# Designs tried in a protein design chat: VH-VL binders against SWR1-complex protein 7 (SWC7). Part 1

All scores and structures are predictions.

Target 1, 125 residues: SWR1-complex protein 7 (SWC7), of Kluyveromyces lactis (q6cpf9)
Amino acid sequence: MSTQNDSIALLLLQITLYHQQELAHADSSLSLDELLVEPIVDNTVVEKFTSHSMVQIYAPELAPLNIRSIKGLISDLFTNTNIQEPKNLITLANHYYSERLNYLQEEKIPELIQQMKDEYRKLAE
Structure headers, positions and changes below count from the first letter of each chain, unless a header shows other numbers; antibody chains aren't numbered by Kabat.
F, E and O stand for the ipSAE by ESMFold2-Fast, ESMFold2 and OpenDDE, each averaged over both directions (binder to target, target to binder). V2 = 0.75 x the mean of E and O + 0.25 x the DockQ between their complexes.
Where letters were taken out, [cut] stands.
Atom coordinates printed by the task and the answers are left out, and those that the model quotes come from them; centres of patches stay.

## First folded at step 1 (VH-VL)

Design c01 (framework fv_ecleralimab)
Fold by ESMFold2-Fast, scan of step 1:
Structure c01 (fold): chain C 125 residues (1-125), chain A 126 residues (1-126), chain B 107 residues (1-107)
Amino acid sequence: as target 1 above (125 residues)
Amino acid sequence: EVQLVESGGGLVKPGGSLRLSCAASGFTFSNAWMHWVRQAPGKGLEWVGHIKSKTDGGTTDYAAPVKGRFTISRDDSKNTLYLQMNSLKTEDTAVYYCTTDLYYDSSGYWPYFDYWGQGTLVTVSS
Amino acid sequence: SYELTQPLSVSVALGQTARITCSGDNIGSKYVHWYQQKPGQAPVLVIYGDSKRPSGIPERFSGSNSGNTATLTISRAQAGDEADYYCQVWDSSSYYVFGGGTKLTVL
């Protein structure tokens, strides 16, 4: 629907993924493979996400969300994202990254075509 | 301390309707995701559906066998969870449990059922 | 849809160690939770997150999970441990998936 929605989803997934990597590194009893499917969301994830400039500028309605609400958003990304691959933080992040990249390519192609048309007309003059 | 009390079970004919209630106490109900889990006589546990907290969107999800026939709702002012069961089938005969996954209090994001009510029996028979 | 398989029954001698398995495709990538259910009673959570015990659950209950098999271990089995045991995972497509249950008999 929107590159901004996909960018916000990607941001949340990336912050969550990084936090799981930090937790698994700090605590050997935690399995990264498990955390990729059922991530731990604590105040570090919430603070990093809600204070991020992208959220403050493009999704300010998400700034007051708490731990429960952020866990709910992540849960929704798992249940509602339609991909063929097994769902985990990496495959979900890859999906939203691809959606954002495709949107930028669709937007930029018309601009480049218009530039080429303008240059062609200039040469014809 | 945490208590869940189901009510509304009984005998109903196939094609009939029944509404179950679950009275909750001992925790902040409005912040909790609430679930219904059932168990047919002599069989295993089966998740029926859940309803999210209002802050998480208040949305519902259902297991495939009940989707379109059952509706979950909540009344946060009364700390009560409901299950409206329509078009009942003999296969719906089961003890219905009210349960919660106070996941943020216990273990981060691990979906599991930490508190259960006693259950209420629903028998669908002619 | 995702499926969990448990043995129908397991027997253990009083004071010995019982092991109840829960098998699922790549279950080691999921958190496994275990419930105990005695006749006429509601289920009780005995293990969550593969290996963690809720308050009030004895230390003789433990869990593990790797590869395609999760295991609930009950050491120094007591008569009061006789019950049905269910494993459970979360799945993005099926939501909450339970195993078929295992009846533990203490001889």
Scores: ipSAE 0.006, ipTM 0.575, lowest interface PAE 10.7, mean pLDDT 85

Design c02 (from c01 with heavy chain D101E L102Y Y103S D105G S106W S107L G108P W110E P111G; framework fv_ecleralimab)
Fold by ESMFold2-Fast, scan of step 1:
Structure c02 (fold): chain C 125 residues (1-125), chain A 126 residues (1-126), chain B 107 residues (1-107)
Amino acid sequence: as target 1 above (125 residues)
Amino acid sequence: EVQLVESGGGLVKPGGSLRLSCAASGFTFSNAWMHWVRQAPGKGLEWVGHIKSKTDGGTTDYAAPVKGRFTISRDDSKNTLYLQMNSLKTEDTAVYYCTTEYSYGWLPYEGYFDYWGQGTLVTVSS
Amino acid sequence: SYELTQPLSVSVALGQTARITCSGDNIGSKYVHWYQQKPGQAPVLVIYGDSKRPSGIPERFSGSNSGNTATLTISRAQAGDEADYYCQVWDSSSYYVFGGGTKLTVL
């Protein structure tokens, strides 16, 4: 299985981004710039992603994945996402966020736009 | 150890101008969103504005009371944040704090100020 | 614009538990951060992301956030905890919003 759903891809990228920020803040020897290109995936990322309601409801096949499999999903996003910018967690997340936002704007659903922004802002809790 | 040192505060007349500086050390300055937060004597904290990290485009946003009068800039080569204050009003009298938000991407969803300087007092009075 | 409401003051007896609230519409959908400011000093981050504690902050500080109310809890209150406490959120329309501050008095 894979992160074909843009919302699931964005969820994984945002959880990973928050985790990299936490790691960089906890350990000054770690460069966030490097972590954005070569993210560290540990049990915190795996547990937050696989236990998330979006995964449980919309992608339950991803729930039993371990560290190596989640790293594989992130690697797949780096390989399969076609963007003009250099690839890193920020530019990939921007791509999926923009696609989702454009969809909601075209459908003219402002309540869902605000819900999406709030949900992705509150990830990692 | 992270250190933020503000300077440039002082007494200025209404309608005058003043430039504050904040010298940063102990972290990768170019990756941080930098903020100015002020506090009028005996009052609460009020966000003034920010400048995003170089990675996030270095754009600025301002609180309504200062928009059009204040300009925030940064010099990543000197690890220094600036606040250019023009058309100062008595209501701008406050201690001005330099603060960091170590952020990433287009969503600053953490949105917290992890490090603060000691502040510099700006008094606007005739 | 988004607004956060805090009580002006809270009193707690030495060694007892203090609770400081921060109210806002649907605040449980936002990250809440808390700052401690002692007289003549700069604010210090004591809780971020609703419930997380920065290095150097005692474990007797904790936080929660649900519905319309976030709470900072200070257990085993000490004289040195006497300070102003500010809650703060990020809002997509209002940017960085602070509560009005709560003065904690340790009796």
Scores: ipSAE 0.000, ipTM 0.556, lowest interface PAE 12.7, mean pLDDT 84

Design c03 (framework fv_ecleralimab)
Fold by ESMFold2-Fast, scan of step 1:
Structure c03 (fold): chain C 125 residues (1-125), chain A 125 residues (1-125), chain B 107 residues (1-107)
Amino acid sequence: as target 1 above (125 residues)
Amino acid sequence: EVQLVESGGGLVKPGGSLRLSCAASGFTFSNAWMHWVRQAPGKGLEWVGHIKSKTDGGTTDYAAPVKGRFTISRDDSKNTLYLQMNSLKTEDTAVYYCARGYFDWLLSPYYFDYWGQGTLVTVSS
Amino acid sequence: SYELTQPLSVSVALGQTARITCSGDNIGSKYVHWYQQKPGQAPVLVIYGDSKRPSGIPERFSGSNSGNTATLTISRAQAGDEADYYCQVWDSSSYYVFGGGTKLTVL
């Protein structure tokens, strides 16, 4: 089911994106624009992703991954996601968010669309 | 219109083998996670195992009572799901249902949106 | 392994409200799905994700889930609602877990 992999990819991208925003806010020497293309992946990203209930439930094989492996997953998303816009965390997350939204709209599940919007807003907090 | 049609059930002696098939139509089979769920006569529903879509790795998982004895496979070119049952026990006597899983990371856990009519497997000495 | 407990049977008078419970440790932290099964037929999904109805399921069916108990509520019960009802959750260690089922009798 393609929706599962797209949802896990979106989760990883959103957690990584939020972390870059926090790092740039805390350290003025860091350029958010540069981090959006070459993100910093540290234990905070790994712990948030691998401990997330969706990973624990639907992708438990991803739970024991370390920094190097998570960097590899993010690198794979940059390489394999086919979009026309310049690739960065925002454009990649938007792509997977749109794929997810289109899938839910085709299934005609309006409440799940609202839940999706609410959940991704929470990740940004 | 989604349809799932099971076949292959019948009488078998303890220690015997049997292969069940489930013919799917009305949806893109290759994108769906497929499940086998059984129900012993007069008893409740019991999950047997699943096989993930090709895009999600095509891996299988099994309930503890059948692990090592049952094998789930799929042929996406024929839109068919299989359950190979080996070393059958009298406790395996049940109606076996083919079910389509619907996966949504926002909706944890996974649920079964369409079911076949079931096929009866009787293991008797 | 994770376990779900349902009452064996529930009776409701025609036109009244039936409530079928599904108990599990901290079940409110999981999403609960409900299936209806009539004799000799395959199960039919009636509630998914605690409270959501699939297309074609009447609004008389509703669900809730909090703490250690999830509840399927059937308002204005009809003779055709007579069936076995199963709750189901997903658990990382037990996978797909069903309750034992509740037979609903409409008097």
Scores: ipSAE 0.005, ipTM 0.542, lowest interface PAE 11.5, mean pLDDT 84

Design c04 (framework fv_ecleralimab)
Fold by ESMFold2-Fast, scan of step 1:
Structure c04 (fold): chain C 125 residues (1-125), chain A 125 residues (1-125), chain B 107 residues (1-107)
Amino acid sequence: as target 1 above (125 residues)
Amino acid sequence: EVQLVESGGGLVKPGGSLRLSCAASGFTFSNAWMHWVRQAPGKGLEWVGHIKSKTDGGTTDYAAPVKGRFTISRDDSKNTLYLQMNSLKTEDTAVYYCTTGSYLELWSKYGFDYWGQGTLVTVSS
Amino acid sequence: SYELTQPLSVSVALGQTARITCSGDNIGSKYVHWYQQKPGQAPVLVIYGDSKRPSGIPERFSGSNSGNTATLTISRAQAGDEADYYCQVWDSSSYYVFGGGTKLTVL
């Protein structure tokens, strides 16, 4: 399922984005603009992603992923996602968000659209 | 059941062109990333290229040896994958397999789930 | 460019355990998939995601992946296991990378 892949990719990008924002806030020597292009992956990102209910339900095999594997996944998304420049964590996350939203809208499932919006908002907390 | 059937292989002279087709059935073709993998006589497997689903942008990527000479396309209304081969070289002689799988590293753990039986392309004078 | 190395051939006695290795730089950080190919036939996925079996693949087939080496293990080898075996990973610069293949002979 491409739609499941899009949802998992979106989840990973959202978790990474939120983490980058927290890192930039905690350490003024870190530039958020630079981190949006070259994300930092640590145990916080790995644990948050691999323990997420969406991963546990739809991709339980991703639970053993380590820091290097997660870095590879994000690098792959930067390399393989076809979007208009600039290409960064925000524009990548928006791409996958739009893909997921379009799928739900085409299938005419309003409750799932609202659920997705709620889940995204919750990650950004 | 999932089936992939390749066709279009044959004899062609160096510098010539050939188009391969792969008819897919038993899965939602429009959601799948499709690949071409080749195998020269008595040699190993070599990835040729892929095309993403429409929902993932419909973009293509190619292995270095074929980049600029080969073009991958798809017709979702006919559940058919194509490989247009131009400027053929003797080194392109191989059995060409149609395969399905996810390109994103998130799902690359599944590898190439299904393979066609292949079609032989022979490039010689 | 990323490269995977496999031995050209491995021999195993009937009923014994065969081990086929796949070496690559930090391959343990990647998911490794294994394919079986018999003469004149298309490849068949026998292990995906380092250690998981597709439906229909006997439990005699198992896999592991750590450090710089992934291993396909075939326990209680049968004559029908004679085939070429290929490992495969995904790499952001090289895309889908296959090993050179290992010919398994069951004696």
Scores: ipSAE 0.000, ipTM 0.520, lowest interface PAE 14.6, mean pLDDT 81

Design c05 (framework fv_ecleralimab)
Fold by ESMFold2-Fast, scan of step 1:
Structure c05 (fold): chain C 125 residues (1-125), chain A 125 residues (1-125), chain B 107 residues (1-107)
Amino acid sequence: as target 1 above (125 residues)
Amino acid sequence: EVQLVESGGGLVKPGGSLRLSCAASGFTFSNAWMHWVRQAPGKGLEWVGHIKSKTDGGTTDYAAPVKGRFTISRDDSKNTLYLQMNSLKTEDTAVYYCARDTYSGSYFHLGFDYWGQGTLVTVSS
Amino acid sequence: SYELTQPLSVSVALGQTARITCSGDNIGSKYVHWYQQKPGQAPVLVIYGDSKRPSGIPERFSGSNSGNTATLTISRAQAGDEADYYCQVWDSSSYYVFGGGTKLTVL
């Protein structure tokens, strides 16, 4: 589903971003600004992503992926995400966060309201 | 342009062996996961097995009906995928397709984007 | 083992909308891909990742996937859309699973 894909993309971007921040903090020779555009993907990113409950529940096909495959997914997000701002891990994550928020407001919240109305109608009968 | 060309099909007796080849061109073969898919005459598509790129570990997986009898291999220097079929059964009669599966150039793309034209394997007494 | 179920056949009139379903347990948690196969030809990927079109595939082709059912929708059906259609998913235990295929007849 495209909505689940947006949630998984956000998760991958957030995990990758946090890892870059930790690497730059630990090694002063690394520029965070450069890592935001060309992130380092290692086993820490792979293990955190593939073992995450969201991946296990909503995208189990991604669980067996390795470093190269995860790099490919991140590269695809950089290539295929259309945003007005310069592309980096932060601007991409913000885009998918906004998509997720829009989904909740425009689809899930209306669904929940309709479910509540349906349950009230059943109870009234 | 991407091309996949299968060869090696033919008539073989039950218990016999046959080796299929798939010649790839128009893309960086070494980066691609490659699949074999078969289709019995007048029947549907059935996944046979795959081989990952060497960067992704070069490992193979097989469908239950062929596991232990079929072996998939690749020669990246020749851009060629192979399917070694041993202990052939009449149920293995099918057109065999090779197909490409890539993670590059698509957002979470796990589908088979290019297929060969197929090669017919007939297992009959 | 994981299984996908498709109707054996679907008919649609020229210019009308065809819908081909693919049913599987919790299929909405998986990415669904759709293939078109014309007689004597290799399959062609027409939808990947539930709803995305490869380059060269007309916008008349669309897909959706939720709960236990994925759907391939072909709007403004044309004679050239007559073919067998297969859905496909990846499953951790069964690997790559295809549906049984649906023959689309354009009347």
Scores: ipSAE 0.000, ipTM 0.537, lowest interface PAE 13.6, mean pLDDT 83

Design c06 (framework fv_ecleralimab)
Fold by ESMFold2-Fast, scan of step 1:
Structure c06 (fold): chain C 125 residues (1-125), chain A 125 residues (1-125), chain B 107 residues (1-107)
Amino acid sequence: as target 1 above (125 residues)
Amino acid sequence: EVQLVESGGGLVKPGGSLRLSCAASGFTFSDYWMHWVRQAPGKGLEWVGHIKSKAYGGTTDYAAPVKGRFTISRDDSKNTLYLQMNSLKTEDTAVYYCTTKGYRFWSGYYKFDYWGQGTLVTVSS
Amino acid sequence: SYELTQPLSVSVALGQTARITCSGDNIGSYYVHWYQQKPGQAPVLVIYDDSDRPSGIPERFSGSNSGNTATLTISRAQAGDEADYYCQSYDSSTWYVFGGGTKLTVL
């Protein structure tokens, strides 16, 4: 299922976005608008992403990645995400957030509710 | 067991047309980006173009030498990739390989996972 | 346009170490993959993501990538390692880029 990939993509985009916002705040020579389309990826992004519990639990193969590998993943998201809006970190993150929300609302939550109803029915038996 | 089998190669005159097919089996074809890579006799590998999976918009991109002359398409119901070659030139003489790229996080990053045996296209008068 | 440069040929004696280079501007900031091609056969992926080996590829094959040069290292070279080797990377302006290939001769 693609849902785990979407959750990891969202995590990476959120970590990268937050880092760009911090860089622009700390250094007035950096344009946030430009960083949103050409983000700076450094060890802060790598360490936050690879040490995150979601990566450790659901995507441990990504834990040993370095700066160039993470840059590759972010480039992959920019080239491969199918959205009609201009591509930048915000619009990409919004897309993956919406996909995750749709999965939870239309698939995961109804599935869990059905499983719970089945268990309650079995207990009443 | 992943298999890719190219067919449709042969001798064609300059200015002619030819359609190549690649029959895929042993994996979920619809999840994969599909690529054509060619190799002229005694020369190196050259990327021709790709078609993305439906999850990534199903769009195509081409190398500069073939743009406007070649068209890549896919039929997910038949697990088949196509390369329509028009306005063929002697420089298009090559073995044409069908190869895959899977999803970004789970299939590696911009690498070609599996290759077919190739089909020879000869453009000569 | 982005291009990758490889030496045309490299020779190595049986049991010795071969090193094949792939040069490109800031190549260390990108993933590099390596393919082995024997005469009449399709390419086979031998190293991906700079240094990882696919299942079935012996540990004698290793890779590195830093600065402007990626390197495929084949230690304890065997006759069966004789082949053409291609590096490959990705750049957003040109998509998928291959090096020109290096013929490895095992003496």
Scores: ipSAE 0.000, ipTM 0.529, lowest interface PAE 13.4, mean pLDDT 83

Design c07 (from c06, 13 letters changed; framework fv_ecleralimab)
Fold by ESMFold2-Fast, scan of step 1:
Structure c07 (fold): chain C 125 residues (1-125), chain A 125 residues (1-125), chain B 107 residues (1-107)
Amino acid sequence: as target 1 above (125 residues)
Amino acid sequence: EVQLVESGGGLVKPGGSLRLSCAASGFTFSDYWMHWVRQAPGKGLEWVGHIKSKAYGGTTDYAAPVKGRFTISRDDSKNTLYLQMNSLKTEDTAVYYCARLYGKSSYLPYAFDIWGQGTLVTVSS
Amino acid sequence: SYELTQPLSVSVALGQTARITCSGDNIGSYYVHWYQQKPGQAPVLVIYDDSDRPSGIPERFSGSNSGNTATLTISRAQAGDEADYYCQSYDSSTWYVFGGGTKLTVL
């Protein structure tokens, strides 16, 4: 869809993905594979996303959202993103990243992009 | 097809009031943030204000020149956007457009993809 | 407060490339959108998010945005491209800001 929507979607997916990895590392009873398709959304995800500079600048209407609303946004991304491979946080984030690569480099979010690439490499193993 | 049609423009004396309407068709009106943008004769475009969708609380924001005098509202059951203009000044003379914020999703690009034909408001003695 | 500056007019010869600029402090850190407006008509979105085209907009229209300048580029200019062009951006404190508009003349 829109390049700006793709940037915010990528940010949300990356923050959510990183949080799932932290949860799985802290609690061995949690399956990362399961969390990648049904992520846990708690106040950590909400606070990281809503306080992020990209949200403050480009999507300030998302700043006051709570857990229910953010969970709804993630659910919408799973429902509305059309990809050939199985849907999970990694494949969805890769979709948004690849479509926007040239523009995202100009948008100046290289740290987020690099983190996304690093996480994908680790999980692809 | 997606369409916006403004009405209610006309000649008003300084200090007077006028209400503009914008009838929406061809899309799920309640899902979108709606805007008013004006253009004084021979001048450029100027944002007037917006009203958020119900998913974002249905709140309003206004450009500084109209804050306190203009009120934006919506009736989702009638697919209609309104602009109530009070304490009109000669500098409010303009063609008023209603416009839809691009994107139906929670990740909006802040561009205006659909515009009405405009309605002329003339404030003169 | 925050404002976008465009040249008042730009001329281009038929078949040549026109470039319309939109200048703003650190505008490359914001998304820029472009609108075409012909006399007596409502604006039409021609570029959104710096460089994306809506369905129905010819590939001759392209955009870029970096540093302090965003640019709308119209290659192989046609008589029908003659219009006013407006850039627009968004900032959380000022909301939606339009440039002053540029009249494109095709010679």
Scores: ipSAE 0.000, ipTM 0.537, lowest interface PAE 14.7, mean pLDDT 82

Design c08 (framework fv_ecleralimab)
Fold by ESMFold2-Fast, scan of step 1:
Structure c08 (fold): chain C 125 residues (1-125), chain A 126 residues (1-126), chain B 107 residues (1-107)
Amino acid sequence: as target 1 above (125 residues)
Amino acid sequence: EVQLVESGGGLVKPGGSLRLSCAASGFTFSDYWMHWVRQAPGKGLEWVGHIKSKAYGGTTDYAAPVKGRFTISRDDSKNTLYLQMNSLKTEDTAVYYCTTHPYYYGSGRYFYFDYWGQGTLVTVSS
Amino acid sequence: SYELTQPLSVSVALGQTARITCSGDNIGSYYVHWYQQKPGQAPVLVIYDDSDRPSGIPERFSGSNSGNTATLTISRAQAGDEADYYCQSYDSSTWYVFGGGTKLTVL
């Protein structure tokens, strides 16, 4: 349900964030500040997201999405997420991570908290 | 590669002011949150405050003992972090360290201090 | 306010395993980081995100975190491991919290 949706949102935001950081590193004409609010979505982002085990298992309806659809999902996260900080890929990802972690703490499921930590670490790779 | 060099420490009387600086090199300073951590003689580490990167709005937060007296600022064009200390108390006597989390992305729950300066001693006494 | 508790001191014999604990309510749901500090020196990060080692930190250093206790384990203790060790965690309501520190003595 909601924790599943938060995990998928975090996955998409994290993949997109790391892709933007890589683009900024490779091309000095690109501003990371601008990429954090106007991300470039290409087939690398789409393939990483749609092939991820979380999507395959928990959101298989998202597997056939293309670049335009994925851009739409990211746009929806920017529009519908309420945070106090300025909205960008970093602040949005932090929000969804915190929401999921807080939910698991309330449910008192320690093994799932550990799984979340491990999954997040792997995304940072 | 990454270097943080603090300066500005010294002896000051209670009620006085000091401004500390931290010169950073070897990383893209503007993309990182910067922190001040202090350590009183013979005591443990205590977080003082941080200043967020521009991507996070450049806002500051402070530990309760220093709130309203200390101000953290940064000059990204000079790769320099500052700590303005006003209304100093004897309890503020400590070595002050400049620290950073070198990753652009932090979950807010993964933040740790990867790089540390050598520290600068602030002594508040009459 | 969230508080982390460490023992004041721990002793270990040369070549044996030292374990330094960091206790906090439901600490297993937070990330814990560990710092080594030798006299007159700045702290050095030795473990981050519960169990990961920075480049240059030997495999003898390991970490774990579950329930109410995080643990720093130092295998095959060496004289050079003698130092103060601090645990540290973060959450959005309290920001950065350090344990009180543990003096490790290598006998």
Scores: ipSAE 0.006, ipTM 0.592, lowest interface PAE 10.6, mean pLDDT 83

Design c09 (from c06 with heavy chain T99A T100R K101G G102K Y103L R104L F105Y W106S Y110R K111P; framework fv_ecleralimab)
Fold by ESMFold2-Fast, scan of step 1:
Structure c09 (fold): chain C 125 residues (1-125), chain A 125 residues (1-125), chain B 107 residues (1-107)
Amino acid sequence: as target 1 above (125 residues)
Amino acid sequence: EVQLVESGGGLVKPGGSLRLSCAASGFTFSDYWMHWVRQAPGKGLEWVGHIKSKAYGGTTDYAAPVKGRFTISRDDSKNTLYLQMNSLKTEDTAVYYCARGKLLYSSGYRPFDYWGQGTLVTVSS
Amino acid sequence: SYELTQPLSVSVALGQTARITCSGDNIGSYYVHWYQQKPGQAPVLVIYDDSDRPSGIPERFSGSNSGNTATLTISRAQAGDEADYYCQSYDSSTWYVFGGGTKLTVL
C-alpha cells in the first residue's frame, strides 16, 4: 500500500476505534473487547470518515460510500493486514501509524510528522 | 476514583524470591496495559515490564536486566496485577510502582496516567 | 539501544521560566510524556503526547517536541515546582524508556 492508502486506512481505523469507545461507555451491555474485533459501523462512523478533509482531498472516491461499503473496507483491513499481534482495531491502527511514522522519518520530513500528529490528535476530540 | 495499591514489598536475601501485588479500583482493569516501574534509592525511574490487555493478547515484555527472573501476570476477575521476582540481586533494591498505561487509540504510545504509591523491596544479606 | 538524555539539574528564579530538555535521536517522531516526582511521592503525569496537559495540571506547564529535542516548559515558576522531572518515550525495541531525570531548583 502507498503512504496515502496507509494514512486513509489509519484514519478509518481511528474513527472506528473512537466510536467503539463511545458506544461502550454509553451502553454497559456492550463489551469493548468484543467491539475491537467486531466493530459496530453506523452512520456516525460513515459520516465522520467520508466528510473528513483527508478523504475529501486524497480519496474523494470514498466520499459516497455507505455503511455496507465501509464495513467492507474494515473487513479488508482485518483480512489483509499482516501483524504478529492479535488483529483488532487498536493493533491495526498502531500498525498503520508506525508505518506512516517510519516513512516520514526515512524521508526526513519533520513538518509532515508534526502535521500527522496534529491531525490524529483531532480525532480524539 | 482511580486507585492502584501495591503490597508485598520487604527485605529478602540475594537469590531469594518475592511476589508483589497491585490492587486496582475505579476503572475497567481488563481494558488496560499495566506496568511495573522501579526506582533504586536516589536513582531515576526504570521500566521493569508490562502485561498487555486481552485485546493485545495478554502478553508480557520485560526490560533486559530482569528478563528470565521476573514474571508479570494479571487476574482480571480480581482487578489485580502481580510481579513474581526470582533470583533477586542487590541491584534489584528499589521502590516498585504499579502504573496504568493510558488508552491511546491512534499511536500505541502510552503515558502512565496513574501510579500506585510504591512498595519497597530491599535485597540485602 | 534508544536512550533519552536530560540535564542533571536546572535552576530557575521564582516567577521566571524553567526549560527542561530531553534529547534523543528523532525524538520528534515519537510522543514524549513528562512526569513530576516530589520527595517521598509517586510520579505524577504533567504532560502527555508532547504538549497535552492532564486535568488538574496548571497552564504554566507546557511541552514541545521536534527534531532531536523535547522540552518541558514551566512558566512563572513556584516553590512548589521543585521536584525531579522525567521524560519518557516509546521505542519498539526497548519499549518504554525514561530520561535520567532533572532536578529543578526554584531559587
Scores: ipSAE 0.006, ipTM 0.645, lowest interface PAE 9.0, mean pLDDT 85

